# VHH binders against Phosphatidylinositide 4-phosphatase SAC2 (inpp5f), part 38

Target 1, 352 residues: Phosphatidylinositide 4-phosphatase SAC2 (inpp5f), of Danio rerio (Zebrafish) (Brachydanio rerio) (a8e7c5r167to518)
Amino acid sequence: YKIFMDSDSFYYSLTYDLTNTVQRQGELGKSDQPLWKRVDDRFFWNKHMIKDLVDLQAPQVDFWVIPIIQGFVQVEELVVNYNESSDEERSSPETPLQEPTCVDDIHPRFTVALISRRSRHRAGMRYKRRGVDTDGHVANYVETEQLIHVHSHTLSFVQTRGSVPVFWSQAGYRYNPRPRIEKGERETMPYFASHFEKEVETYKKLVIINLVDQNGREKIIGDAYLKQVLLYNNPNLTYVSFDFHEHCRGMKFENVQTLTDAIYDIITDMRWAWVDQAGVICQQEGIFRVNCMDCLDRTNVVQAAIARVIMEQQLKKLGVMPPEQPLPLKCYRIYQVMWANNGDTISRQYAG
Below, E stands for the ipSAE of ESMFold2; O stands for the ipSAE of OpenDDE; V2 stands for 0.75 times the mean of E and O plus 0.25 times the DockQ between their complexes.

## First folded at step 22 (VHH; framework vhh_6fv0_2)

Design l4 (from j1 with Y57W L100I; at its last look DockQ between E and O 0.83; V2 from the best seeds 0.78)
Fold by OpenDDE, look of step 22:
Structure l4 (fold): chain B 352 residues (1-352), chain A 121 residues (1-121)
Amino acid sequence: as target 1 above (352 residues)
Amino acid sequence: QVQLQESGGGLVQPGGSLRLSCAASGFTFSRYAMYWVRQAPEKGLEWVSVINLEGDWTYYKDSVEGRFTVSRDNAKNTLYLQMNSLKPEDAAQYYCATDIYKWSGDAFDIRGQGTQVTVSS
């Protein structure tokens, strides 16, 4: 799949629909319709720009309309080798990136792709846009898909992130301003419901991972979120709170494992999309919706951690990895870089 | 219904060889990695070998590395384990397994009765 980067933020493909997940593409089936007619509207960033062209209703326009996503795309080929001594010693900055030695065909290989799609709705600067609007759209909504390709098999795992779906704001650029609730609980209810009705329709089940601090200035937003979940009382919504700052204080990101261990059964039960040449083998039966206050660094770390658990399960399922072992260190390092790049890119886009 | 039937076990002397077979039915065999697992008396279930879907990648427990060879014939829906240089510690009930119903990658779904491997001087 030739992915073209116009910039660090905009991606398009002539041959692949970057707006739809592997699972959604399978559900849509084969179509003779042009790409722009099959896209997920949420992630069709240039839709407004091409409106005039589309309104011409000229068949020739179909060839010229290319859906563009705003977000992040990175693709890497990884080799599973447990014998590679942690080149800790060779990381002297001066050693030129040795050309990937033709890794002998003896080791398992797989391609991993990370695709993040930013919603075109309520796209803006983080301090100016928070919470939900009257249309049920939340600020900084991003769908992230992790893809694994091995031989003829394609596996996918999708997560989302977005602002807490209540009416709230945080005024001020310089100081960590106190968040404020802008509307009351009763007034917020229909909009909260609208947001999650659409989410449930799309993803079937949602597991909310709320990383908002349970103490301090952020608590008011966390409490409002929980109250809305309880009021909405939808069996397709599960709510999990994890105080990221409490557990990961001092940049101890490894402590996120406490969360992944606690929700391991939920992760396993959610499954993932799996397609081969013969068709669909498995579907993802739900989605993790991860959020903090700004849905940036903390969110990215937690999403990466969950996705790693899934990746290991997927690779073991395929026999690419042996049982009872983690990812090889080299694979893990590349994986971490990919997710870090994802986080950084999304952060830049949100900062504007 | 997923069915797995192991065969080829027996009594061998130390240093001897056995070839185990597993006949699979009730599922698309070529879509799933296959496992050999074993259970020795008074010990828990342990994985022995894994082979990927296409049969081009294999893993072995350290204790059997270099002695055992896993292979598969997708056309025949059959899994094999060639065991050479058998040791007394290899004596166990051997099972072929799949993970069709388990998604963790570390749990094995045993459906067959297994085949007994005994190693005695």
Scores: ipSAE 0.881, ipTM 0.962, lowest interface PAE 0.5, mean pLDDT 91
Fold by ESMFold2, look of step 22:
Structure l4 (fold): chain B 352 residues (1-352), chain A 121 residues (1-121)
Amino acid sequence: as target 1 above (352 residues)
Amino acid sequence: QVQLQESGGGLVQPGGSLRLSCAASGFTFSRYAMYWVRQAPEKGLEWVSVINLEGDWTYYKDSVEGRFTVSRDNAKNTLYLQMNSLKPEDAAQYYCATDIYKWSGDAFDIRGQGTQVTVSS
């Protein structure tokens, strides 16, 4: 698939529906319909700009109606090489002047892509930047899909992020604003339920990863979330809390492994979508919904960590990676940059 | 009914060669990375070699790299291990294996009954 960037934040493809995950496209089945008729409406950002063209219902103009997403797309080709080292050249003064030209010919390689789709709901400056609204939509809702392509196989793992779905704000004082609950528990219940009913309909099962601090300024938001989850009492929701600042002191992000180790079986049982030339081989069994207060930096770090566990399982399943080893260091560094770029882009879009 | 059947083991002198075969049935062989694993008496299971779905990429444990060669024939549902320059340390029960039920990537949850490789002077 070819993907074109129209600007820093908006993306389109002439042949691929960027609004739908690999899994949703498999569920839609084969179709002769134009791309814009098959989109996921949540992520169809240019819908109203082209309304006169779509109302014409003429086949030849359907090629000109291209769905656009707001979000992030990055595609990288990676090489699985554990033995490449520049230290051999530095430790020997007799090393030849030229590098070997064939070092990558025998190593496995795969394509990794990251696609984030920002919901068009709650877009623009007129909407509150926190919580849920009376339609059940949440602020800063982004679906992120991590794709692996190798030979004829396409693998996909999807996660969502979104604001805590209660009515709350974080404004009202000159400095150091404290978050504030704007509506009571009972008043919030139907809108919380409306949000998660739509989520369960789409993803079937959700594992909530709540990264809100369990002490201090954030506590009232985390407490409100947990109370609504308990009141909603849906068996398709699993609630996990992780005190990010407690476990990641000094910005030691390697300690996020405490979370992924603790939920490793949940991650493994969720699996991923897998498609080849014969069709759909398997599907992802649910989704992680990750949040902190603004669903930016902490959320992005945790999503990257979860997606890394899945990527290693995917690559080992295909025999692209050997057993009992993590990603090669060079692969991991590029992976980290991809997720950092994702986080920066989502953060910029949230601010503007 | 998933089945893996190893063959080709036997007694060989140090420095000798053996070729192991593994016949697979009951699953779509070409959709699974395949492994050779081994177990010596009183020791745990050790992976020896991995080959990807298409057969174009392989990995070996350091102790056997350069001496062992894994290959597969997806049309015949067969996995092979060519073992050269055999050492006494290589003596073990050899299994072909794959990960069908646990998708963690390291489970080796399916393997055959094994074939014995003995290296004696």
Scores: ipSAE 0.651, ipTM 0.886, lowest interface PAE 1.2, mean pLDDT 82
ESMFold2 (binder alone), look of step 22: mean pLDDT 78; pTM 0.790

Design l5 (from z4 with D102K; at its last read DockQ between E and O 0.95; V2 from the best seeds 0.86)
Fold by OpenDDE, fold request of step 23:
Structure l5 (fold): chain B 352 residues (1-352), chain A 121 residues (1-121)
Amino acid sequence: as target 1 above (352 residues)
Amino acid sequence: QVQLQESGGGLVQPGGSLRLSCAASGFTFSRYAMYWVRQAPEKGLEWVSVINLEGDYTYYKDSVEGRFTVSRDNAKNTLYLQMNSLKPEDAAQYYCATDLYKWSGDSFDYRGQGTQVTVSS
């Protein structure tokens, strides 16, 4: 498949549906319908722009309408080599990693793709758009899919991010303003339920990873979230709280491992999508919904950490990696850059 | 019913060779990375070798690298381990194994009954 980038934020393909995950594509099956009729509506960013064309109901429209996503796409080819001398710790995380020179054809190779797709619903800049609306849509909702391809196998793991689904706001751009709850608990309940009913319908089970501070100014939002979860009382929702700032203060992002270790069984039990030439081998049985206040940096770090665990499991499942070892350092570095780029791009989009 | 049946073990002198086989049944063999694991007396279970689905990627424990060769025949649902230059420390119960249930990548949650390898002068 060929993916085109019109700008830093918009992506389309003439042959591949960027709006649907590998799993959803498998569920939809083979179709002779044009791409724009098979899309996940949430991520069809240019839907409104093409409305007039679609309303013409002309057959030619099927050839001209290409679904566009707003988000992020990066593809890398990686080589599993444990014998490569750890190149000196590049002092600056800002230095773009040189493309790994594939020196040895004997080493396993795999392709990794990261696709983030932003919801067209409740689009807007941070501090202007927070929380849930009356339609059950949340601010800064992004679905992120990690794809691995090796031989004839395609593996996928999907996560989501989105604002805390209560009515809340945070005014101001230049300072860390105090968040405020805009509606009461009872008033919020039906909209909270609406949001998660749709999510459960789509993803079956949700594991909420709430990264909101458990102390300080953010606490009110975290408490409101937990309260709604308890009131909603859905067995398909699991709630996990992790105070990111407490654990990762001073940019100690390695401490996110505390979280991934704690939820390791949940990660493992969730599985992932696996498709080969014969069809679907495995399905992802749930999804992690990760949030902080703005669902940007903290969220991105945690999603990357979870995704890394999954990637290692996937590669080991295929026998591409040996057991009881982490990713090779070079692979890990490239991988980290991909997720960093993802985070930066999503941040720019949400900032406006 | 899922089954893994090992064979080919025996008594050999140091420096000798053995070829182990594992017959798989009851699951789609070609969709699973396969492992050889071993357990020596009073030691824990350790992985020895892994082979990917297609058979073109292999890994070995450092102690057996260059001496052991893993291979598979997906058409025959069979896994092999050629063991050359055997050492006394290679003596163990050898098992064919796979990650059948957990899918964690580091678990060998299903294995056969094993075959005994003894290395003695």
Scores: ipSAE 0.912, ipTM 0.974, lowest interface PAE 0.4, mean pLDDT 92
Fold by ESMFold2, fold request of step 23:
Structure l5 (fold): chain B 352 residues (1-352), chain A 121 residues (1-121)
Amino acid sequence: as target 1 above (352 residues)
Amino acid sequence: QVQLQESGGGLVQPGGSLRLSCAASGFTFSRYAMYWVRQAPEKGLEWVSVINLEGDYTYYKDSVEGRFTVSRDNAKNTLYLQMNSLKPEDAAQYYCATDLYKWSGDSFDYRGQGTQVTVSS
């Protein structure tokens, strides 16, 4: 159940806490408390603007305080139909222009939703910012949740994106300015660790997917990331690099399948959250953390590809899709538009 | 102990009918999409039908669509396959199956012993 306040930037719901994933909702359990008392603080954008009202602790005020996120929400109703022709294709030339209402459609139906939550930390930037800050927060941090609803089942898969957590900038007088590392390797170590300590506490295990080019101007950033991962040496991190431009040059985005095939067992073992009227059936075990330089276009393409693998597994597990077939073409086209809109919205919010 | 026990196979004349049953135990049946798969001599496994958790979404291999009907009774933990207008090419060992462990969506990682369907002629 979702209610939009601002479809381009800010979203809220009167009955659902948009700051929490399905999985985090399940961990909190059922409650009659006001939504704002149960929020994920990272995504509670109106916290500081209403602080004086909340600090009064007046009971009536609690139901007026509705948590607001900055990000993206899109919901689509989809039909599993592998015949791209409707009953109209079977019609003779004499068919009336008006199409009768279709009733008793036997094709499986499901709802897909995409919710992106931008971290309120590092809000209010006037210029593009990169990397980590002294509080351990990274630029362009977004949690994206893909939801499936079928009958009484709610399924969820979550990914994060965020800037490479070192101190760096990218400014200059060229079209593609060269990035600069602003602090040394040893200076950076505690802040890199601070960032990932918070991430591991929240998600338990992370699979880093670094899409930065391994040659040219981006190399300095990719090298810095790998060095910090090695120094941090945490067994809860898995590091994967994929040179997006090398594999997908000439706009051959089908070559993202090379990545998803290579990590297919990691994707499958991570699973996803599943809730129904009986409660929590299973949970997602870890999370993918995806980045490129700005965590925009390349990141969005890869996240969509990973989420597509999961969506097909979810729908086949529930028997909504048949085995040994991909999504119907019409479903896939809508899926692509949803993820494109997500990427465009995140890009506008990042640029200001 | 997870078990899938097929029954109802046998000998039938061409054009005849059979009803297969599969009794499930040891797992929460209503949380699994269920499959009928078959294997004819000198051929690999072939999925025949799938049914969703609730029983309202079904899919069939083209070769059996219109002749076979899959159903389930979640209260009895039982899967059914009604096979009508049987042909000699339908003769095979029929298995009840599900994706019990991997949840990859395209695997049948658990199946029973099967029940033989033989079509005379």
Scores: ipSAE 0.744, ipTM 0.922, lowest interface PAE 0.8, mean pLDDT 84
ESMFold2, look of step 22: ipSAE 0.734; ipTM 0.918
ESMFold2 (binder alone), look of step 22: mean pLDDT 78; pTM 0.787
OpenDDE, look of step 22: ipSAE 0.895; ipTM 0.968
ESMFold2, fold request of step 23: ipSAE 0.731, 0.708; ipTM 0.919, 0.910
ESMFold2 (binder alone), fold request of step 23: mean pLDDT 78, 79, 78; pTM 0.786, 0.795, 0.786
OpenDDE, fold request of step 23: ipSAE 0.910, 0.909; ipTM 0.974, 0.975
ESMFold2, last read: ipSAE 0.725, 0.744, 0.733; ipTM 0.914, 0.923, 0.917
ESMFold2 (binder alone), last read: mean pLDDT 78, 78, 78; pTM 0.781, 0.789, 0.785
OpenDDE, last read: ipSAE 0.912, 0.911, 0.911; ipTM 0.974, 0.973, 0.973

Design l6 (from j1 with S30N; at its last look DockQ between E and O 0.89; V2 from the best seeds 0.81)
Fold by OpenDDE, look of step 22:
Structure l6 (fold): chain B 352 residues (1-352), chain A 121 residues (1-121)
Amino acid sequence: as target 1 above (352 residues)
Amino acid sequence: QVQLQESGGGLVQPGGSLRLSCAASGFTFNRYAMYWVRQAPEKGLEWVSVINLEGDYTYYKDSVEGRFTVSRDNAKNTLYLQMNSLKPEDAAQYYCATDLYKWSGDAFDIRGQGTQVTVSS
């Protein structure tokens, strides 16, 4: 798949629909319709720009309309090798760059792709846009899909992030301003419901991972979120709170494992999308919706951690990895870089 | 119904060889990685070898590396384990397994009765 980058933020493909997940593409089936008619509208960033062209209703326009996503795309080929000593030992300057001996493809290989799609709705600067609007759209909504390709198998795992779906704001650029609730609980209820009705319709089940601090200035937003979940009382919503700052204080991001271990059964039960040449083998039966206050760094770390667990399960399922082992160190390093790049890119887009 | 039937076990002397077979039925064999696992007396279940869907990737427990060879014939829905240079510590009940239901990659779905491997001088 040739993915074209126009900039660090905009992506398009002539041959692949970047707006739809592998699972959604399977559900849509084969169509003779042009790409722009099959896209997920949420992620069709240039829809407004091409409106005049589309309104012409000329068949020739179909060829010229290319859906563009705002977000992040990175593709890497990884090799599963447990014998590779950490590159730290090879940094001795004296070892001549041994020509990559065409080592016979003895080691398993797989391609990993990370695709983040930013919603075109309520796109704006983080300090100006928070919470939910009257249409049920939330600020900084991003769908992230992790793809694995091995031989003829394509596996996908999708997560979302977005602002807490209540009416709230945080005024001020310089100081960590106190968040404020802008509307009361009763007034917020219909819009909260509207947001999650659409989410449930799209993803079937949602597991909310709320990373908002349970203490301090952020608590008011976390409490408001929980109250709305309880009031909405939808069996397709599960709510999990994890105080990221409490557990990961001092940049101890490894402590996110406490969360992934606690929700391991939920992760496993959620499954993932799996397609081969014969068709759909498995579907993802729900989605993790991860949020913090700004849905940036903390969110990215937690999403990466969950996705890693899934990746390991996927690769083991395929027999690409052995049982009872983690990802090889080299694979893990590349994986971490990919997710870090994803986080940085999304952060830049949201900061404007 | 998923069925796995192991065969090929027996009594061998140290240094001897055995070839185990597993006949699979009741599921799409070529869509699943296959495992050999074993259970020795008074020990827990341990994985021995894994082979991917296509049969081009294999893994072995360190203790059997270089001695055992896993292979599969997807057309025949059969899994094989060639065991060479057998040691007394290899004596166990051997099972073929899949990951059909648990999806964790670390749990094994054993459906067969297994085949007994005994190594004695």
Scores: ipSAE 0.883, ipTM 0.964, lowest interface PAE 0.5, mean pLDDT 92
Fold by ESMFold2, look of step 22:
Structure l6 (fold): chain B 352 residues (1-352), chain A 121 residues (1-121)
Amino acid sequence: as target 1 above (352 residues)
Amino acid sequence: QVQLQESGGGLVQPGGSLRLSCAASGFTFNRYAMYWVRQAPEKGLEWVSVINLEGDYTYYKDSVEGRFTVSRDNAKNTLYLQMNSLKPEDAAQYYCATDLYKWSGDAFDIRGQGTQVTVSS
């Protein structure tokens, strides 16, 4: 499939529905309908710009309307080779007539893609858009899908991020102002519930990963979140907290492994989507919803760590990776860059 | 009922060869990476070889690489292990295995009863 980038933030494809995960596309089934009729409305960025055309309901117009997402797309081809990091590059001859190409056809190859799609609802900048609105939408809501393709298999793992769904703000005359709760616990409950009702309808089960600090200036937001989760009391929600700053002091981001180790069984039980030529083989059994205060840097690091655990399980399940080994170092380096680029792009869109 | 049935083990002299087979039933064989694992007396279980769904990607433990060859026939639901240049250290109970339920990638949650490989001088 072809994906066109019109800027650093906007993406479209003439033939592939960028708004839907592999799993949602499988649930829709095969269809002759134009792309815009099949989209996930949350991510249909240009909906209002072309509303007059779609309101005509003319079949020929349908093929000219191309859905656009705001977000991030990156695709990389990787090779599973555990000896690459130890191999020394050899100088090629200064003027070779014909140097044979080294075709590495004995090592497994796979494609990794990362697609982040930003919700068009409650859009806006960091300090002007926080928390939930009266429609149950949250600020900085992004669905990130990690795709793997090998042979005829397509694998997918999806996560979401979004602002803590209570009414809060962080405005003031100082730079880096203190967060403030705008509505009381009882006033907030219907809108918190509205947000998660929509989330449960879409994803069935949610595992909340709350990265908000449990002490200091962030505590008021984290406390409000936990209170609402307890009051909502939905069995389809699992709540996990992780004090990112306590565990990752001194930029020791490898200590996020403490979290992924602690929730490893939850990650494994969630599984992932798998489609081949025969159709849907399995589906992801829920979703991780990850947040910090901004849903930017901390959120991105944790999502990358969770997605890496899944990626290793996916590749090992298909026999593309051997058991008892992590990703090859070269693969991991590229993986880290992909997720860093994702985080930088999401940050530019929300924080400037 | 899910079943894995190994065969082809036996007694062989050092330097000899054996060919193991594993007949699979009760699941969609071509959707699972398949493993050969072994357990020597009073030792833990160790993986020996892995083959992907299509049969074109294979991995071997360093101690057997170059001597063992794994293959599969998806039409017959059968996994094979050709074992050449056998050493006393290769003596073990050999199992055909897969990750049928957990999908954690590092678990062999089903395996057969095994077939004994004995290497004696």
Scores: ipSAE 0.678, ipTM 0.897, lowest interface PAE 1.1, mean pLDDT 83
ESMFold2 (binder alone), look of step 22: mean pLDDT 80; pTM 0.807

